# Designs tried in a protein design chat: VH-VL binders against RecQ-mediated genome instability protein 1 (rmi1). Part 9

Target 1, 235 residues: RecQ-mediated genome instability protein 1 (rmi1), of Schizosaccharomyces pombe (q10160)
Amino acid sequence: MNQTTTLSTELTELGVRVQNRWLQSLLDYLAKKHSTGANTTPQLVMQYLVASDIRESTTSEGAAPYIVSEQHNVRIENTMLLQIVRVREIGISIVNQLEYLNDLEELKKLKGQKVIRLVHDESGDEEQNDDDGLTEAQDAVQKGSELKKMCRLILEDSNGQRFWGLERKPIKGIQLSTKLGTKLLVKNVLVRRGVLMLDPNNTTILGGSIEEWDKDYFPKRLIEELKGELSKTKA

## First folded at step 14 (VH-VL)

Design k45 (from k35 with light chain S30R)
Fold by ESMFold2, look of step 14:
Structure k45 (fold): chain C 235 residues (1-235), chain A 123 residues (1-123), chain B 107 residues (1-107)
Amino acid sequence: as target 1 above (235 residues)
Amino acid sequence: QITLKESGPTLVKPTQTLTLTCTFSGFSLSTYGVGVSWIRQPPGKALEWLASIYWDDDKYNNPSLKSRLTVTKDTSKNQVVLTMTNMDPVDTATYYCAREYYGSKGWYAFDIWGQGTLVTVSS
Amino acid sequence: DIQMTQSPSSLSTSVGDRVTITCRASQDIRNYLAWYQQKPGKAPKLLIYAASSLQSGVASRFSGSGSGTDFTFTISSLQPEDVATYFCQQYDSYPYTFGQGTKLEIK
């Protein structure tokens, strides 16, 4: 067995159907920089693959088997490899999300300097207090937690088909700050009215991103997109 | 926004050592597939690759410059430093740093360049 | 070292014309060839990588083809803003090497 065939088989066991041409170009890159190409592991290939655009790096065997938007009450039993195009919080008002993102951006500017609190006024600052008059957005920023109830995703498969995914139950790692292009393995997922019904049991987060999509996105471009969506909600 | 910027002296005397710093933002040298390279262009002439340093600490120098080149990195500062010894008037050129990346759509060549800095070598 | 030879060295054409520039490598570089545009006083800009792949944000009138030793760069319909010098570069093996450039002008 040659190296490409062996690696492709091992990656398929991890749920990933790699394009041979993409894998060969990666091996060519690694061989030139790294003379031990025979030591290339599927784990190393995965590091490059999660940073890739799966339309280039993977085959249709990991894509949706039909036009998802036309389906209702079916299960896709196969494992699909998908990439996240967009994340939206739908259980919290857009106004509160904008407050959260603006507050987070202002807090980021303060992290460039050490915050010194006055000793005589530190009596209550050591306690974690959930009800001190904060909005839900302010509370999330103060706790250093994500603002989250329920996300809806735009997902994309290897063929470039895009479809909705809805969190039926919270999936750790899916929030407004999730990087665009994050890779997911989705298996045995119910499709309802053209929407994938996601939960922690059918969804595995592989990580990664697509640099061209994610650069300068969170939070500034997200804020602009949400402002546009708020205008449509008020129309 | 991904940027690279060259900094250092613009005038150097023959035999002196040139030290140039490439400071970049919007990416990290800890990312798989990332490298930063130095390329120069004498006035009116072709580009010449000088050296590259990669995320995995691999370093490569142009053999035509022999042992004159040293490239180092500080990943935490997002900096790459080129040192070039025994400068000569023929080394007068615009010096660029640029990123090489195995990225989302495969193996790019130099996909992002700094603006360059002109280094003049004269008495 | 792999020598990269471009033809022609300069070219003067009219807006709307098809422009073709060739690049020959002294040995097989597979498809690891890039094309750059450089305007006066500016850094090079990547247009094409892997012989034929268009870089993001680059106009679709630019294209590349070839493999092995013979490569072609094409502008399908020349625009005024395309006045520049164009370089090929191999990145198959170290040292990376560039063509001498083709200066493109509008008549």
Scores: ipSAE 0.781, ipTM 0.901, lowest interface PAE 0.9, mean pLDDT 88
Fold by ESMFold2, fold request of step 15:
Parts: sequence; C-alpha cells; structure tokens
Structure k45 (fold): chain C 235 residues (1-235), chain A 123 residues (1-123), chain B 107 residues (1-107)
Amino acid sequence: as target 1 above (235 residues)
Amino acid sequence: QITLKESGPTLVKPTQTLTLTCTFSGFSLSTYGVGVSWIRQPPGKALEWLASIYWDDDKYNNPSLKSRLTVTKDTSKNQVVLTMTNMDPVDTATYYCAREYYGSKGWYAFDIWGQGTLVTVSS
Amino acid sequence: DIQMTQSPSSLSTSVGDRVTITCRASQDIRNYLAWYQQKPGKAPKLLIYAASSLQSGVASRFSGSGSGTDFTFTISSLQPEDVATYFCQQYDSYPYTFGQGTKLEIK
C-alpha cells in the first residue's frame, strides 16, 4: 500500500472519503515544507480538509444517495459528509434576531473606541426590573451567549446537491455565528418531506469553513440577508 | 476583504540595508496553508521571487541572493518583514508582498497581492 | 533553477479573436503552473492556478491547459479590457520562477 492509499483508508475510518487528486496535491504541497514530518498523519490531512470545499476534496461515496428533496420518511443509514451553506434561526423572530446582531455590533464598536467614559453603564440595561423583562435577544447579549432556539440549514454534499436540514433537537455548535462551510458528518438521518431531521445523535461537527463563503459574513452580511428576507416576507 | 500593503523607504543608497514591512488584513498567519512571500519586479523586467515565510515558521530564500535576505513575521500584528542587505542600483524594483495559500480549492499560487512599493537605489 | 520561457513576447490582435500564449518549463513541474495578468502600474492578478483551474471571479473566457513542461493559456474571445501583460509562474519547486511575459495589445 502506498502513502495515499494508506491515508485514504485511515480517513475513511474517520468517515471521510478523500478525492485522490486532492490528497496528492496536499501531499505535494506538504513535501516542500521542512517542518512536516516524514509521514503525514490523517489528523494533519483533516486540518486541511475542514478548510476545503468538499466538492473538490471528497468523493461522491460520502454524498447523498439520491435526490433528497424528493424523499419522504426514509432513513439514510450511510455516513454523509456535508458542508453548511447557510444557517437560519427559525424559532425566534427575524426582528429579534436583527436586534441581537445590531446589539453585538454596537458592543464591538464601543469596546474598540478610545472612550473616557463607559457608555454601557449609563444605558440602564443593567438596571432592569426584578423580573426578567428582557427579550430573548437582549438576554443573550447581556449573558454573552448565542441567540439560539432552532436552526434550519442549507447543506451541500460532494456532488454539489443542496438540501435542507432541520434541527429536531439543538446541536451544540450550530447557531447564527457558525462559520459557512463548516463540515458535518451525518449518519442514520431521517428524511421527512425532503428535509434531513438533524439531532446530536446523528450529527457530528468536524468544524472548518470555506474562506470565500465566510469572509466578512457574520454579522454584517447576515444582517443584510435577514433584512432582505424580512422585506420579501412582508411584501 | 483580504488586503496586503507594503511599507518602507522608497529611496535607499548603495550598501544600505532595506527593510520592508508587509501589513495584511482579512487572514491570519496562524491558518494552516498560509504563507506570505516577497516578489520584486525591476522596471520593465520579469518578476523575481525573493522569500517566503509560512504559518509554521518555515522560511525560504531565493538562493541567487544568498544571505542578503532575512524574512520574519509577527503573527499578532499581521506583519511580515523583509530585510535585504548591501543594496545595489541593480536592486531598483517594485517590491510586492503576496499571499500563497493552500485553500478551499487546493494549492493556489499567489492569490492576493499588495499594490507594491517602488524602491530606488541610487547615490 | 527552473527556467520559464513564454511565447510570443508580444501579440497584437483584434477584439473577438482567440489568443494563445505558451509557456515552457526547463523541467517537469507537474501541473503547478499559474497564469497572471498585469496591467500597467498595477499588481499582478491570478487568473489560473494548477495549470487549468480558474480562479474565483475570473471570466470564463480565460483558460489554461498542459502538464509536465508545456503549458498553454487561452483567451477565447479577446475583450478590450484584456490589454495587459500575461505571465506564467511555476510553483512546483523553490525558487519559484516566472516567465518573462507576453504583452497583449489590440490592433
């Protein structure tokens, strides 16, 4: 067995079906560098793979076995490698999501300024009534936590097929701030009305992103996309 | 938006040491597969690669310039610095910094370039 | 060092014409060959990497082919905005080396 075959076998045991041409180009790149050891490990390859576009880096063996949007009440037992194209919060109003994102931007701007006085202490947000009258957006900003109830995802497989995924139970690491191009392993997933029914038992987050998709996306471009969606929904 | 910008002196006397700084934004030197390189172009002539430094501290210099080149980085400041000793009028060129990246589609060459800075070497 | 030889050195042709530029490496560089466009007073712009892969945001009229030592860059239908110098670069081995360039003009 040669190096590429051995690595491919080890990566398949991790649930990833690498494209041989992509793996060879990575090995060619790494072979030029002095700091890389004599043998490239599957763990090192995974660092590059999670930053890749799986349409280039992986084979169709990890793709959906059929047109997902045409299926109802079937279970995909195979492990699929998918990348996140978009994340949307569907359990919280778009208006509250926009308030949350705008408040995050205001906090970032305030912390980045050279200001003689502290503005947030004068806002009165910290002097709320004894009962917690905050909206979910205001509460998340004050706690420094992510605004989250239930996400719907646009997912893409190695063949470029895009389909919906819906969280049936919250998956830690899936929120509005999740990087575009994040890699997921999904197995034993139920498809209902053309939608993958995701939960922590069938979904593993590998991480990563696609630079071209994620660059300058969160939160500014997300805010603009949500405003556009709100306008179309009202019209 | 990903940008790189060269800064440093535009006029240098023969035998002096040139120090150029590349300041970049929109990417990190801590990212796997990222390198920053220096390339120069004498007026009306071909481009010449000078040196590269990578996220893992690997460094490579053009052997035609031997020990004249030193490249260093400061990841926290998003900067790469080129030092070139014993400058000569033949070294008059536009100096660029550029990113090399093994990215989402594979091994790019130099995918993003700075605007360049003209360095003139004369008495 | 790997020498990169481009042909032709300059080319003058009409809008709408097909343009072909060749690049030869002095030794096998596999497919690690890039093509750049440089307009006067501007930094180079990457068009093609890995011999034939089109960089994001680059018009589809640009293409590349070849492997080993012989490479070709093509503009399928020349546009006025394509007036520039084009050059190849190998990134198979250090030192990275560039072709001398092809200056493209419109008649």
Scores: ipSAE 0.773, ipTM 0.903, lowest interface PAE 0.9, mean pLDDT 88
Fold by ESMFold2 at other seeds, fold request of step 15:
Structure k45 (fold): chain C 235 residues (1-235), chain A 123 residues (1-123), chain B 107 residues (1-107)
Amino acid sequence: as target 1 above (235 residues)
Amino acid sequence: QITLKESGPTLVKPTQTLTLTCTFSGFSLSTYGVGVSWIRQPPGKALEWLASIYWDDDKYNNPSLKSRLTVTKDTSKNQVVLTMTNMDPVDTATYYCAREYYGSKGWYAFDIWGQGTLVTVSS
Amino acid sequence: DIQMTQSPSSLSTSVGDRVTITCRASQDIRNYLAWYQQKPGKAPKLLIYAASSLQSGVASRFSGSGSGTDFTFTISSLQPEDVATYFCQQYDSYPYTFGQGTKLEIK
């Protein structure tokens, strides 16, 4: 077996159906380098693959087997490799999401200025679980946590088909700050009314991003997109 | 936004050493598949690749200038530095830094360039 | 070193015309050839990589073809903003090398 065939077989065991022409181009690139020429491993290939557009890097065997939007109550048993096109929080109002994102930007500005930081005692009592009038957004910012209840995703497969995914249970690593182009392995997923029903048991986050999609997106461009969506609901 | 910018002296004398700094933003030299290269263009002439440095510390110099070129990086400052010794009037050119990237669609050549800096070598 | 030879060295033609520029490598470079556009006083801009792949944000009137040693760059319908010098570049092997350029002008 040649190197491309061996690596392709090993990657398939990891759930990834790599496109041989893409893999060959990666091997050609790596072959010119001193540090990697003889030692390409499936794990190294995966580092490039999670940064790739899977429409280029993977084959249709890892794609959805049919037009997802036309299906109801079917189960896709095979493993799909998908990439996240968009993330939307649907369990929290857009206004609260905008408040959260704007407060995060202001907090980052303050932390970037390190002249002399005054100690600020915000927890005068030991208990902050009271209903003290804070919104979900204000509470998340003050705790330094992600604003998260339930996300809906736009997902894309290797054929360029886009479809909805809905979290049935929170999946760690899926939130407003999740990078665009993040790779997911989705296995044995139920499709209801054209939507993939995602949960931690059927979804594995591989990570990564697509630079062209993710650059300058979070949080500024997300804020603009959410403002546009809010304007449409008022019109 | 992804940007690169060249900085350094615009006038050097023959035999002096040129030091140019490329400062970039919007990407990291810690990212797999990222390299930064130096390319020059004498007025009205073809582009000439000088040197490349990559995320994994691999470095490559044009063999025709190998003993004259040193390329280094400071990933924390988003900088790469070119040093070229024994400058001569024929080295008068616009000097560019550019990114090479194995990215989302595959192996790009030089996908993003700095604005360039003209370096004149004259006594 | 791999020599890259472009033809023609200059070309003057009309808006709407099809433009063809060729690039020949002195040895097989597979498909690792790029095309750049450079306007006066500006840095080069990548148009085509891997012989035929269009860079993101580049107009669809630009295309490339070829493999091995013979490559072609095409503008399907010339626009006024396409006045520039065009370069090919191989990135198959170090040292990376560039063609001498083709200066494109509109009559």
Scores: ipSAE 0.769, ipTM 0.903, lowest interface PAE 0.9, mean pLDDT 88
Fold by ESMFold2 at other seeds, fold request of step 15:
Structure k45 (fold): chain C 235 residues (1-235), chain A 123 residues (1-123), chain B 107 residues (1-107)
Amino acid sequence: as target 1 above (235 residues)
Amino acid sequence: QITLKESGPTLVKPTQTLTLTCTFSGFSLSTYGVGVSWIRQPPGKALEWLASIYWDDDKYNNPSLKSRLTVTKDTSKNQVVLTMTNMDPVDTATYYCAREYYGSKGWYAFDIWGQGTLVTVSS
Amino acid sequence: DIQMTQSPSSLSTSVGDRVTITCRASQDIRNYLAWYQQKPGKAPKLLIYAASSLQSGVASRFSGSGSGTDFTFTISSLQPEDVATYFCQQYDSYPYTFGQGTKLEIK
């Protein structure tokens, strides 16, 4: 068997259905350098694949088997390879998310310069506020924690079909800061009202991103997108 | 935004050594498939590839100039440095740094270029 | 070294015309050929990679075709802003080599 066929078989065992023309172009690139061509492993190919657009790098065998938005109460037993197009937090108000993101931007500026430290007595002096979501956002920034309750995702398969995914239970690694184009392996997932019901048992994060989607996105472009969404909600 | 910028002297005397620095932002030379190259263009003439350095420290020099060229990188500073010895008036050109990338849709060739810096070699 | 022979060396045509530029490699470079646009005083801009793939943000009037040794670059309908010099480049093997360029002008 040739190198391309062997690698494709090994990658399929990892749940990835690689496109032959994409794999060949990668091998051509690596062979030009001579120092890595003879040593190409499935693990090395995966490093490039998680940074790829799966519409180019993978076949429809890893795509959704039908139009997901038209399905109700069905289960996709097969393994799908998907990429994250967008992440939205739906368990926390957009206003509190915007405050969290703006506070992260301000903290980045403070890291660039020396700042005198003053005694902070926040817990002993503040009255109880009805919008506890604001307090949660400030606490997350102070502790360096991610602001997270429940995310809804826009997912894309190798055919370019886009559909919603909803975290039914929190999945570690899915949050507002998750890179666009992150690859997911999703198996045995319930589809309810056209939405994939995701949880840690049916979702494996492979990582990666798509440079063209993710560059300069978090947090500035996310802030602008959330402001636009807030305006539509009020209008 | 992904950018590259060339810096260094614009006037060099014959026999001197030229040192140019490419400073880039918006990407890392630690990323798989990323390389930075130096290309020059004499006034009114074709582009000439000089040297490339990649994420895995592979380095390639144009054989016509190989003993004159050294390329190095400092990934923590997002910099690539070209050193070219024994400069001659024929080496007068605009010097560019550019990114080569095997990216999301495949092998892009030189997808991002710096603005270039004109280096004049004159007595 | 792989010699890249580009034709024509200059071309003068009218707005709206179809423009065709060819590039021939002295040996088989598979499909690893790129096309660049360069305006006076500016850096080259990648238009097409892998012989026929359009770079993101590049107008759809630009296209490329070919494989092996013979390659073609086309502007389907010339626009005033397309006045520039166009270069082909092989990236199949080191040293990377460029065509001498085609200077495109409007009559």
Scores: ipSAE 0.740, ipTM 0.888, lowest interface PAE 1.1, mean pLDDT 88

